# VHH binders against Interferon-induced very large GTPase 1 (GVINP1): the designs that were tried, part 2

Target 1, 242 residues: Interferon-induced very large GTPase 1 (GVINP1), of Homo sapiens (Human) (q7z2y8r1479to1720)
Amino acid sequence: DKRLFVLSILGLQSSGKSTVLNALFGLQFTVSAGKCTQGAYMQLLKVEETFTEELGFDFVLAVDTEGLRAPEHSNKSKDRDNELVTFVIGLANLTLINIFGENPSEMQDILQIVVQAFLRMKQVKIFPSCLFVHQNVGEATATDQTMDGRRRLEQKLDEMAAIAAEQEQCLDVTCFSDVIRFDVNTHVYYFAHLWDGNPPMAPPNPRYSHNVQQLKSRILMTATQESRGNIMKISDVKSRVQ

## First folded at step 4 (VHH)

Design e8g (from e8 with T98R; framework vhh_8emy_2)
Fold by ESMFold2-Fast, scan of step 4:
Structure e8g (fold): chain B 242 residues (1-242), chain A 125 residues (1-125)
Amino acid sequence: as target 1 above (242 residues)
Amino acid sequence: QVQLQESGGGLVQPGSSLRLSCAASGFTFSTYAMHWVRQAPGKGPEWVSSISSSGGSTNYATSVKGRFSISRDNPSKTLYLQMNSLRPEDSAVYYCARDSWGYSGYDLPEYFQHRGQGTQVTVSS
């Protein structure tokens, strides 16, 4: 049975995550692709043979969602969104949380959903890793990583974790790092508006391709570290998807 | 050992056509997407075209769309680029490249870990 690394991407419906997914994986270049549950789309990518021993896995399963609705906008889809997020995070070895724009309410919404899902995973002793991909708005460069932005994100994650823990009566959770392994200095990436376009079409800005390469390299490096612990076999995915 | 060998380049007049070929060996050709990338004198590399592993999906740079056509023959492990209505701006070394494990960058050839030695296309009078 071949070794599988599962990568999930989450974001609100307007977060531009489909552009990110296409840039990272190019939907037309997958070995296989399909819908694994309502609202989720999967792509199976073969790892280059040269890297399989170094990385510790043979395939990457990329799982994308249709985009999440904000929790405060509709109660009719809330249960479906929560079930979808729980499924996607539970399946994944690494979850990318895609944040786009400067709207504090949109950041609040996505953080609320994912923190609650990670807390649920902790209760069943599943400990996935996460990376935050924050797209800089305006004229910010792809290398613009601010300490103030990181501090604000950490404070908000800690606040959401405390609220979720109180609601679920979890006495051992006081901050986000109690929920999953997280370091704001190493697990948050900032990118400029260079994600707007039609990947894999030729981008007008050479730095766009460089930023894509940098993100792919960081994902693979994180995946390699996480695969030293536990990775899935393809047969395990069949059991969990069903 | 992955090997890619381009051929079909040459010196042609503006308005002419050329077909480039890339012979692949050392890997299962039918499971990888393939790309054409070019580099003109004094300029950085430019992505030209991509084709999915099955051949069912193709993409083209805006500068060549409508003039170039990418195709592949999986049984013979060969990638093709049909170039029509060639312009002096198309003069470059053309490289065949194998996708690594998904989407690759298009402005730097080093994004493609496995590429050929290139074939020179010169369009001039």
Scores: ipSAE 0.000, ipTM 0.157, lowest interface PAE 15.0, mean pLDDT 67

Design e8l (from e8 with L108F; framework vhh_8emy_2)
Fold by ESMFold2-Fast, scan of step 4:
Structure e8l (fold): chain B 242 residues (1-242), chain A 125 residues (1-125)
Amino acid sequence: as target 1 above (242 residues)
Amino acid sequence: QVQLQESGGGLVQPGSSLRLSCAASGFTFSTYAMHWVRQAPGKGPEWVSSISSSGGSTNYATSVKGRFSISRDNPSKTLYLQMNSLRPEDSAVYYCATDSWGYSGYDFPEYFQHRGQGTQVTVSS
């Protein structure tokens, strides 16, 4: 049986997450693709044989979601989003949470759904890893700006965790780090625009490309450690992908 | 509180075999993946092997693959590492590790906050 690493990417509609996923894992080395559930599209990527021993897995299953609807929509739409989020996070070894731009209300929406999902999983002892990808920021390399952004994100995550814990009656949870292992200094990435202008006519932004390579390296390092800490065989997900 | 107690280390000759044990308490052992991590003098911690909560899946560092075998007994809450064909390079303090959050710290094994006191393995002629 072959070893599998599951990578999911979540974000609100128009968050640019499909661009990031394709930049990391382009279709040219996909061995299988299709919808796994309504709202999610999966691609099975074969790891080069020379790297399987070093990484600790044979395949990567990349799961891209169609985008989440904001909580202000109907209960039916919210229930669908909660089911989708629970499904993809529950199966993933690592989930990328993609936030586009600097709109605080959009950030609050995605953080609420994500924190609630992680809290529910904590109650059943599932502890997936997550990384936050913050796109469309003006000065992604400015230390002062990214440090301030990180502190604001941590504060908001702690606020959402406290609210969710009260609603779910989890007395042992007071901040986000009580829900999942999280370090705002190492689990949050900030990206400027991918292109030096309006795509498709603008050339690639060299700094964005460099940041994508750094994120890819982090994902591969996290994939190695998560594969080792939460080893998954294809049979463990009750599927055969060959 | 999570407690882990390693045992089974010692001084052995190259080519010998040794079996390490880790007794776990303070958490629901059967629901967590378990790991072996080692640290040689003057070096950082190195991940050695991992086993899934059910014992159905295992993984090994390239340096030990084919020589070491990880296993667990959930009813007795014990983790094992069978080490065969030992080499001087295997000399280290071996730690049993789990994360109360189920997270693997491969890049940062020093952050396995719930590891025990360790057991010393020395391979020398």
Scores: ipSAE 0.000, ipTM 0.120, lowest interface PAE 17.0, mean pLDDT 67

Design s10a (from s10 with I103F; framework vhh_sonelokimab_d1)
Fold by ESMFold2-Fast, scan of step 4:
Structure s10a (fold): chain B 242 residues (1-242), chain A 125 residues (1-125)
Amino acid sequence: as target 1 above (242 residues)
Amino acid sequence: DVQLVESGGGLVQPGGSLRLSCAASGRTFSSYTVGWFRQAPGKEREFIGAISWSGDSTYYAVSEKGRFTISRDNSKNTLYLQMNSLRPEDTAVYYCAAGRYTFTYSTSKNEYDYWGQGTLVTVSS
């Protein structure tokens, strides 16, 4: 039975989730791809044999959703989003939360659902790993924008955690770091541009490449740690996903 | 954000040996799969081999197996290429490069994010 690392990506329908996935893994590593139960799209990526012993897994299952928070039919959309987020987080070894900063209201809705899902996981003693990827549209004041973004994100996560904790009657939760291990300074990555905006043959922006490598490093650390006792088998996923 | 600087190139006699170094700066060197390429005058840049971020796995072009050895020292942020039994056909500018993907090797130059300036190796009498 082959060993599997499950990486999930959550975000709004138009947030460029596929750009992040392609930057990390590339489509040419896909062994299988398709729609799965709950409406998630999955890509099975084969790890080259020379890497499998170092990483402790043979395949990466990349899970993407059909899109969250459709503006139309909002009540039905929210129920669907709750189901997808719960499924995706529950399946994953690591979840990437992809945020696009142009609409604060929509970002708040997604963060609320995500925080609630993580709180539910905490209550059943499941502690999934989480990283935030924020796609920043502007270049002019990127450093200042990212600092403001980090403060705003932390404040919103803490607000959502407090609300969720009150609703679930969790006495030991007052901020997001009480829900999962989280540091806004080290678990949030900012990108000035989407990869799709650049020609494939052009050298990437050095700052963009640096951020991608830091994210890769965090993913690698999480993957190798999970392979030491917590890794999933292919047969386990078949029974959960079918 | 990795800057790469090659060194160790020079003139060497056929049958000789030479060791190239690639010094890296930047916070994430240990997170890269890194490799070596070479380019002879008027020819395309050719893949030689690559080594995983940990140093535990290596991948070589078939023609270079047994003569060339890649290694790395993450504590020194340095990549090495040991070249033995050199031939005139090995004359080229040698480049080190940091790969784009964490979980695989690429033989395509287009999938490397950062490149050094190159170091010239000349094999002749």
Scores: ipSAE 0.006, ipTM 0.293, lowest interface PAE 10.0, mean pLDDT 70

Design s10b (from s10 with I103W; framework vhh_sonelokimab_d1)
Fold by ESMFold2-Fast, scan of step 4:
Structure s10b (fold): chain B 242 residues (1-242), chain A 125 residues (1-125)
Amino acid sequence: as target 1 above (242 residues)
Amino acid sequence: DVQLVESGGGLVQPGGSLRLSCAASGRTFSSYTVGWFRQAPGKEREFIGAISWSGDSTYYAVSEKGRFTISRDNSKNTLYLQMNSLRPEDTAVYYCAAGRYTWTYSTSKNEYDYWGQGTLVTVSS
């Protein structure tokens, strides 16, 4: 039985998530790819044999959602998204949460579902790691603008955590850091666009490569630490996926 | 995108030692698994060894294990190859290489996207 590191990515649009995933891992080692359940696409990547002992896993399973859409009035659509998010977070060793705008309020629905899912995991003593990837549609290059963004995100996450805790009757939770270990200064990454300026094919934005480097380093560090604790076997994933 | 430049090659006697350096330009160097390859006259380019993005893990071809040591300094964007107990058959052009946005290593040269120009090492008396 082989050991598996699971990375999940979720956000409103799947094409942006796939681009980030491919940039981080490439697909040159893809063993298999396909849908696991409606709304989730999985890609299995093989780790080279001599590297597996040091990392503590044999494969990386990358899980991408088809794209969560803001629900139009529909509670049925919202329930389906809630189930999908709970599934991919529960499956993952690390979840990347893509934010498509600079204002967290525009992502309120997905943040609510995500926070509720993490709270449910906490209640069964599962503590997946989480990183926020903020794809700034407008460039957040000034330090004060980035700090304002982090402050607003933290405030919104804390609000969602309080609401979720009240709904789930979880009395020991008052803010998001009570749900999972989270530091807004180190667990949030701001991506500048790949190209700056106009035309769209202008020279690549140097900050894009730097942000990918930092995120990749954090993911690998988390994977290495997790491999000695709660690593899954590939047979376990097949059973959980059903 | 990473640009790589090797240095430190030259003439060395059998049994001697030599240290090669590979200077990388770009802010992404510390994200790459990087490695060394060599190509002897009339032979195919072959893998020597690789080092993980953090420097914590190294992987060597069987024939070089114990004689060659790979290290990196991410703060200086530099990769090193320490070669000891050199033999005439180690005569080759040595290349450093980085894979594009991959966080695992490979022994296959076609899985490395960025290459230096090479530095010649001659082991002869």
Scores: ipSAE 0.000, ipTM 0.134, lowest interface PAE 14.2, mean pLDDT 68

Design s10e (from s10 with S31D; framework vhh_sonelokimab_d1)
Fold by ESMFold2-Fast, scan of step 4:
Order: sequence, then C-alpha cells, then structure tokens
Structure s10e (fold): chain B 242 residues (1-242), chain A 125 residues (1-125)
Amino acid sequence: as target 1 above (242 residues)
Amino acid sequence: DVQLVESGGGLVQPGGSLRLSCAASGRTFSDYTVGWFRQAPGKEREFIGAISWSGDSTYYAVSEKGRFTISRDNSKNTLYLQMNSLRPEDTAVYYCAAGRYTITYSTSKNEYDYWGQGTLVTVSS
C-alpha cells in the first residue's frame, strides 16, 4: 500500500490547482483523474521517487471544487455547498482556500462556509490544516497593504467563527484560532497576478515567483509534518470515497 | 544563464537509431529541468520529453514513449536523446531547451528561456 497526501483546493476556479501542483511537487504526471461527487474533481499524481522518502508520501491526491458561489453554481442549494466543502476539508491533509480579489460579498460567502466546515471537523475531532491564498490583488496591496489585509481577514474569520459556534452550541470557540491552528502572519499568501490567467508552470514576474516559492515551502513543510502519524494509504481513501 | 548546442543529427534509414547530444555552458545547467522539442517542416515546435535536474525523473510525450530515452550527465553538462525504431514521421529539427523549472516541467515552448540552434534528423530510405 502506498502513502498518500491529500491536498484540497477551494475557490471560484479549478485551474488554480494545476498551477499549484505543477509548481510545488515537481515532475509529475496524472495517474488517475475524474469526478468523485457533485462539484468535486480528483487527480492522483505520482511523486518523483527521489522525493518520496524526504516527503513521506508516494502520491498526491488533488481535490478541486468546480466553484463555490460561482454563477454556474448559483442554483445549487446551500446544503449542497456545505456538504461538498465539509467532504473536501474532511478528506484533506491540507486545504488551500483561494480568495479572489477584494470582493467582500464573495469573500464573506466563502469564509462562512469554510469556517462552518472546520467547526464541524472540530466537533468530530479532526483538525485539518489550511492556507489562505489571495489572488488578483494589486502589487501595492501585496507589498504595502498586506498587514491591513491580514488584520481584516482575521477579523472576518473570528466573526464567522463566533457566529458558527453560537449556532452549533460550541462554548469553547470565540475566534477562528479556537477552531483550527491558524496564524494570519504565516498561513496567508497574497498574489498580484491571476493563477488562472498566468502561463502554466511559468510565473510572469519575480514577485509572483517569490510568493510561489514561499507558498511551496509552507505546503511541503505541512505535507511532511502531516505524513507523520496521520498520512493515508490509497486503500484508506478508496474506502472513504465509496 | 545557459547556452545550449545540439549535435548528432543526420540521415538515418527507417528502423534505425540515432543519439543526439546537447552541450550546455557550465554554471546553471545542473539546476534545471531540461527538455527536447522537435519541429517538422511546416509544423509547430512540439514537446518530446523532459528530465529533472538530478536525472532521476523523466517525462515523455505519448507518441514517443518506448522509442526515445532522455538522459543527462551533469558532470559533463550534457543532455542526451536516444532515438530508436525511427520512422519517416520523426524527420524534424531537434532542439534542446532549458526552462525556469528545477523539479517540474512544461510541454509549452513558450515556457523555456534557453534554446539550442537545433540539429536536423532526416529519416528516409
């Protein structure tokens, strides 16, 4: 049985997953791909043999959503979104949460459903890791305003956590860091350019490349840490997704 | 920076074999994933395969699997393409290319920064 690292990506576009995987995990090819459930697409990628011992896993299962709160999904029910996000987060060793630009409505909708899903995981004593990626921000925002952006994101996450905790009768939760281990200074990344619009595996500028390298280091560090004690086997995933 | 120069092209009969070499200027070659592309007369330049910086991982385009083998020797700053069971359809100018990647690859010619001048391979009887 081979060791598996599950990486989930939540957001308004699926193509960002391919860019992340190609940039982060090296020379890889898809072993298997397909839809597992309504709104989720899975790809099984083989890790280069030279890296399997260092990383502690043999394969990456990439799980992508078709898009949350996107126009093509405007008619799907709130229950379907909650079910999909809960499934994706619960399956993953690490979840990347993609936030596009500075649209407050879209950001609030995604943050609400994500925080509720993490709170549900806490109730069943599953503590997944997460990273936030802000895309489509101005270069000035990415360099000069990140501190303000981080503070606002943390405030919104804390608000959503308090609301979700009250709804779920969780007395020990008052902020997002009570739900999962989260540090706004180390778990949030800002990208000036669109992941989807950029050439695959070829960042257009030095700032973008630097941010990708930092995100890569964090993802690999998290993947290596998760491979200690809670890494899944391929047979385990087959049992869970049936 | 890296400078690439291909060699080993020529005329080969169908069913024959040929080995291409790509010599690189020394300082950065071993840090990059390097690939082979080819361009047939009147067609776009297409991906053949790539090899990681260490030489431990290779990827091949579907049409070339089993007939072509890529290898590298970082001590000599040289990339190789071994071509077996050659067909007339393999007639093309063959290019080696180095991109921005160390542990991943691209099939797009637009994502490679350094190119050789090419070497012509003609498969004809």
Scores: ipSAE 0.000, ipTM 0.112, lowest interface PAE 16.4, mean pLDDT 68

Design s10f (from s10 with S57R; framework vhh_sonelokimab_d1)
Fold by ESMFold2-Fast, scan of step 4:
Structure s10f (fold): chain B 242 residues (1-242), chain A 125 residues (1-125)
Amino acid sequence: as target 1 above (242 residues)
Amino acid sequence: DVQLVESGGGLVQPGGSLRLSCAASGRTFSSYTVGWFRQAPGKEREFIGAISWSGDRTYYAVSEKGRFTISRDNSKNTLYLQMNSLRPEDTAVYYCAAGRYTITYSTSKNEYDYWGQGTLVTVSS
């Protein structure tokens, strides 16, 4: 039975999740990879044989969500989003939280749902890893710009964690790092446009390519660390997914 | 904790407009997503809409003609509901409610912790 690393990606509709997944892995996704009943789409990616011994796993299961939707008048849509987020976080060894640009309203919506889900996981002793990916943030090359962005994100995460903890009477939680192992300086990636200029006939942006490689390296490093703990087998996932 | 008091209800003619207010006291109003519900005689309390803590996001139940608009003023700890093109079927007691959420919301009355006493709106000729 082959060893499996589960990578999940969360984001709002139109957040560029598929672009990130394709850029990271460059694999042909088969139609037969399948859709599960929770509204997630699963793609199985084979690790090159020369790296399987070093990495400690044979395959990556990429779990892509339909995207979190704007709330509808039906409460079933809200329940579906909460169920989907809980399922995706609970299944994964690593969860990527994908944000398309710096949109305060959209960022706050996803942050509240995600922080509450991580707090619930903490209460049942599940500690998944997470990384934040910001797409299309413009041309940001100054260190002070990224430092200000990271500080604001950390402040918002800490605020959401404190609110969630108060609501759930969880007295040992005062900031986001009490909920999950998180460092805003190493667990957040900012991506400019993939292409220089408009229209998209321009050549690939070298800064974007460099950031993709850094994120890919971080994902593989995290996968290697976690594969030496409780690695999943492919058969374990097949029994879960119809 | 948070105390809510609605005002602005009354009798209006079909096609008329009315603005409801909800004044908050107690804990910081600006920390919560707040919303409006209504209850017609003999019916369940139904969701109208909600607005996130900052006012950046608004959520509406079915408002086919854009008849209802929710807004808030955190400096005054006040929530508003602007109702236009009112119909007899809009006759109900209108309630403001605060949940424990800041950005997300619920259409279920069971997920709101704080409620006002209600204000009656009657649409009749």
Scores: ipSAE 0.000, ipTM 0.126, lowest interface PAE 17.3, mean pLDDT 68

Design s10g (from s10 with S57K; framework vhh_sonelokimab_d1)
Fold by ESMFold2-Fast, scan of step 4:
Structure s10g (fold): chain B 242 residues (1-242), chain A 125 residues (1-125)
Amino acid sequence: as target 1 above (242 residues)
Amino acid sequence: DVQLVESGGGLVQPGGSLRLSCAASGRTFSSYTVGWFRQAPGKEREFIGAISWSGDKTYYAVSEKGRFTISRDNSKNTLYLQMNSLRPEDTAVYYCAAGRYTITYSTSKNEYDYWGQGTLVTVSS
């Protein structure tokens, strides 16, 4: 039985899958892909054999959530989204939270659901890792990974944590860092536009490549650390997703 | 685009201990394998050890005999070298260096892109 690292990706309907994962782990090929019973799309990726010893796992299971709050789906509700988010966070060794735009207030609903899910995991003594990724932000924000943007996100996360803690009667929680180990200066990534200027004649944006390498480093660091503490076997996935 | 600044050097008695720090500026530190080199008077710059981007793998020159320990704190963009049981022959300028290696390392100085200015360690009575 082979060792598995589970990476979950959360985001609104337009977030899509990240092809970056293939480059991050030196993956040889996709072994399996499909929609699971919880409305998430799962993709099993084989890690290049040269890297398996150093990383501590043989496969990556990438879990992508079907569009949260999608108005085209008749059965979409906050309760359904809450259940899906709780499921994928509970399954994952690391969760990537994709945010679009520069203003965290516009993402209040998703941040609330995410914080509540992490608080529920804390109550059962599971401490998954998370990273926040801001996509398609303005050049100034992405270039500096601005302290203003990070401060606003931290304040919103702390607000959501306090509200969730009150609702769940967790009197020892006052801010988001009480819920999970989180540092807004190292666990939040800002991605500028991929291209300098407008397509089709724009060259690739050097800051985008730099941010991808930083995110890669953090994912690999988290993956190697998590694989030693709470590694999952491939047979475990069939029991959990069927 | 990383800048490195060493600190912590100075005069220490034989048998003593010293901890060197290397502060990195910029957002790329956690993407590099980083290491320590030293250069004694009249000698070439030699490899001491390196630590992977994750901090999980450490690599040491055979001559260290377990006296030196490398660690890193990516949240503080800082690399450390703990030196114990120091000897007069450890007298050298110590350099921190960063190379673009995510999973492995190099002992060749020519494969490191970024270097600090060095910090002098003198072991004498």
Scores: ipSAE 0.000, ipTM 0.094, lowest interface PAE 21.2, mean pLDDT 68

Design s10h (from s10 with T104K; framework vhh_sonelokimab_d1)
Fold by ESMFold2-Fast, scan of step 4:
Structure s10h (fold): chain B 242 residues (1-242), chain A 125 residues (1-125)
Amino acid sequence: as target 1 above (242 residues)
Amino acid sequence: DVQLVESGGGLVQPGGSLRLSCAASGRTFSSYTVGWFRQAPGKEREFIGAISWSGDSTYYAVSEKGRFTISRDNSKNTLYLQMNSLRPEDTAVYYCAAGRYTIKYSTSKNEYDYWGQGTLVTVSS
């Protein structure tokens, strides 16, 4: 049985999630692909043999979600989003929360669902890793904008964690970092525009490639830490998705 | 979540050799890419080399390639820098550094999260 690293991408909008996956793993072999549950699509990617010993896994299972854009006045749609997010996060070794732009207020409802899912998993002793990816960030003022964006995101996550903890009567939780290991300075990645200007006239933005390499390094570090002992096997995933 | 302490610095004659050590505290050392930097008086901090978490990959600044060798022993939580054929211009405070994620190609000090306090190497007659 081969070793498997499960990477989930949770999209808050139609946000180029496939572009992120292709940039990280674009030349990897797809062994299998298909829709496994409502709103989730899975791709099994074979890690090149020269890297399997260093990384500690043989395959990456990439789990992509349909955009979380429910009708404004629908409790049934909200319940479906909750189920999908809980499934995706629970399956993964690492979840990328992919956000288009930097506006935390556009994300408030979905961040609440994500925080509640992590809190539910903490209660059953499951501790997945999480990274936030913000796409379409302006380059000229990126450092100032990203610092403000990080502060607002941290504030919103802490607010959602406190509310969820009160509802679930978790006395040991007062902020998001009590729910899951999180540092806003190291677990949030800002991606510049993919292009310098508007395609087809604009060349690819070289800062985007740099940001992808930083995120890739973090993903590899997380995967490598998870591979020391009881990493998921392919047979485990078959059991969890059935 | 990792603390680094350098040792092995001192006075050495031109053409001599020194081995610097960097002792890490904590159980996470084997998960970091770690490297060496140096800073001469009045100069900016300069990258020397880095070694991947597994020890399988090493990256050196072009100017130091062939004279300096970086290695690690994860069972002892220790990083080493073997310095040969030392020159007066190698006089500097030497720092070890750890990144929290894999940094295979980074020469930027800003991509390293944890730093030791430094050990002084003086090369003079």
Scores: ipSAE 0.000, ipTM 0.122, lowest interface PAE 16.7, mean pLDDT 68

Design s10i (from s10 with S31Y; framework vhh_sonelokimab_d1)
Fold by ESMFold2-Fast, scan of step 4:
Order: C-alpha cells, then structure tokens, then sequence
Structure s10i (fold): chain B 242 residues (1-242), chain A 125 residues (1-125)
C-alpha cells in the first residue's frame, strides 16, 4: 500500500483555486484524472520517483470543493456547504483556504464556515493544518502583509471563533488560535494580481512568483512532517470517501 | 502566544538521572508540537526530541533514543524530559521549544517559534 498526502483547497465560486494548484504542482507532480465525491473533486497526483524518498509519500490527493455559497436556497445551501467543508477538512492533512479579492462580506462567509468546521474537529481532537491564500489584492496590500491585512484577518477569525464557540458551548475557546494551530504572521499569503492585463501580452508579476515559492515550501515542509506522523494509505481514503 | 520556562537542571554524576520540566503560559500550548533542544559549549543547538500536541506521538534523535523520554501534561501546561544513564557528553544548556502552528514535529531549530531561556545540565564527577 502506497503512502498518500491529502491536500484540500476551499474557496468561494470563481476564487482562482485552479491557478494556485497548478502553480504549486507544475514541474514536480504528474496529474491524473479525478473523481467527484460528495461535492468534492478529487485528483490523484503521482509524486515523481526522484522525490518520493525526500517527501515521504508516493501520491498527493488534491481535493477541490465546488460551489460554496448557493444563494437561491440560503438555509439549505449553507447546511450543505458546512457538511462539505467539514468532510473536506476532516479528510485532509493540510487545507488551503483561498480568499479572492477584498470583499469583507464574502471573506466573512467563508471564514465562518471554516471556523465552525475546525471547531467541530477540535471536539473530536483532530487538528488539521491550514494555510490562508488571499488572492487578487491590491499591490499595496500584498506588500504590507505584516500590518493592516493580517490584523484584519486575525480580528475576523477571532470574531468567528467567539461566535462559533458560543453556539457550540465551547467555554475554552476565545480566539481562533484556541480552535486550531494557526499564526496569522506565518500562515497567510497575499497575492497581488498575477498579471496587470490580458495574457499573454501582460508581464507576470514578480511578487506573485515569490509568494508561490514561499507557499510551496510551507506545503512541502508540512507534507514532509505529516509523512512521519499521520500519513494515510490509498486504501484508507477509498474507505472514507464512500 | 506562549511563554516557556525550563527548570530541573543541575549537577549530576555519570550514570545518574534527571527530569527537566518546561512550564508554559498561554491557552494555545495544548495545540503546539513541543520539543527539547540542547546546546553544548562551542556547538550549535541540536534536536533531542519532540512530542505532538496530543502526546500520542514522540520523535527522538537517534543518539538519545532509549535513554531520554519526552512527555507532556496539557492540563498543567507542562513539558517534561526524563534523562537516564547520563554521560559527560550530555553536558549542555537544555531548551524547550514550541513549534510553528502547522508542523507535526521538526528537527530544525528554525521551525520553532517560541523558546525558553534554557536550563544548564552538568554531568561530572
């Protein structure tokens, strides 16, 4: 039985998740055809033979979620999204939370769903790793990552954690870091626009490439550490996705 | 945020045993992977062992495996290192460290964000 690292990505509709996944796994992994199970698209990526010993796993299972936030039936779509997010986070060794643009309302919605899912997993003593990827932000926002952007995200996460904890009767939770292992200073990546025009004529933004390499390094470091502790087998995933 | 304070260091004779403690403050201690490092005079800080947030998984440096045992008590926000069969080569300042939020464990000091001030262990006759 082969060793598997499960990487999930969450985001709202049209959030550019595929761009991030393609940038992360371009030259290192061979992409295989995927399956859709319970609203999650799963794609198995074979790690090249030269990297399997270094990384400690043979395959990456990339899990993408489709269509978070269905406005036509808000009550039922929110329950469905909560179930999907809980499933996806529970399956993953590492979850990427993709936020697109700077709309506070849309950011608040995804953060609320994610925080509630992590709080439910805390109650069963499962603490998956997560990283935030904030795309399509202004260049000034992307360059000032240590100031307003991070404080604002931390404030929103803490607000959502307090609300979720009150609703779930969790007396020991007062902020987001009480829910999962998370540091806003090291686990959030800000990406300005990849191009300032219509590709292929627009030049690539050099800051975007740097941030992709930093995120890729963090993902590989997390994957390598997980392969020593909590690596899954392919047979285990088949049992769980039924 | 977490603050770490080591205690239990001192002079011990070769073949003796010693237990180090690391007291943590902060609500998030129970969610960190935490570990022990040591630094002998004139040497770089080296990894000794680490324990997962739940206490279920431990990892040790090869040279210390079997002699040292790491454990934690999340209800008391405390990390322990039990050292047996001590040798003069174990003389060092011992540090406890809390890892980055996303690691399960690590042997690299660069992957630990919070550090204590250290406690000196001297193994000598």
Amino acid sequence: as target 1 above (242 residues)
Amino acid sequence: DVQLVESGGGLVQPGGSLRLSCAASGRTFSYYTVGWFRQAPGKEREFIGAISWSGDSTYYAVSEKGRFTISRDNSKNTLYLQMNSLRPEDTAVYYCAAGRYTITYSTSKNEYDYWGQGTLVTVSS
Scores: ipSAE 0.000, ipTM 0.124, lowest interface PAE 16.1, mean pLDDT 69

Design s10l (from s10 with G99D T104F; framework vhh_sonelokimab_d1)
Fold by ESMFold2-Fast, scan of step 4:
Structure s10l (fold): chain B 242 residues (1-242), chain A 125 residues (1-125)
Amino acid sequence: as target 1 above (242 residues)
Amino acid sequence: DVQLVESGGGLVQPGGSLRLSCAASGRTFSSYTVGWFRQAPGKEREFIGAISWSGDSTYYAVSEKGRFTISRDNSKNTLYLQMNSLRPEDTAVYYCAADRYTIFYSTSKNEYDYWGQGTLVTVSS
């Protein structure tokens, strides 16, 4: 059976996933695509033949989610969103969490759902890998002015962790680092301008392609390390989709 | 984990050139972004430059741009720092450092997890 790396991408809206994955892995061929659960979409991509031995996997399963924002008075919809995100994180070898701009309410919504999902994974002894990607942070560089942004994100994650712990009655959790191993200086990455042009699917701005290459390198490194420690097979995923 | 050992330091005259090497042990070396730092007597450790795991991307501190070149050979688990047009103010202990978690080049020593012991470079007549 062939070896599989599962990459999940979370955000408040769908991203230009195929363009991102092609840029990251040099993938050209979709083997299959479709809906696996309400609000989750999967795309199976074949890794270029020259890379399979080095990377340690043959295929990438890309998972995207939509509809993470629930109506204020709908506990049922909120529970479904939490179930979906928990499923997606639990399935993935690596979860990429996209945060856009400086809108506090948008950031709070996604962080709340994500932190709750990680807390649930911790309760069942699953410790997934994750990276936070903060995109469109003004016109600043990705590394020159990050201290204030990182501090604010850590504060928000700690607040969400405390709230989630209270809701789940977890007395041992007081901050986000109690939920998963997290260092705001090494697990958070800032992109000021990732794409050239208005459409999300536009090619990367040539001035910022250097940063895209670094992101590609880090994701490939994580994929290689995860695949050798806990390799999933294609047949395992087909069983879970049904 | 990766273990790093620098070599190639020594005494050089002003205007001279020197090539430093950093030997890494472990099969994950090709997965690290690696940086070079230096520390002059009585001063803090400062960033020189970094190179991605594949060798496709390099980033240099402004003050060293054009005089220093970073390269790597993943088949030999070795990193290099080529230093040209050396000046007395380049006298320092030179360190190589590896980082698995930073996607972007960091100038902060705090984002590098693995460090070599250093090699001394003295520029003097």
Scores: ipSAE 0.000, ipTM 0.119, lowest interface PAE 15.5, mean pLDDT 67

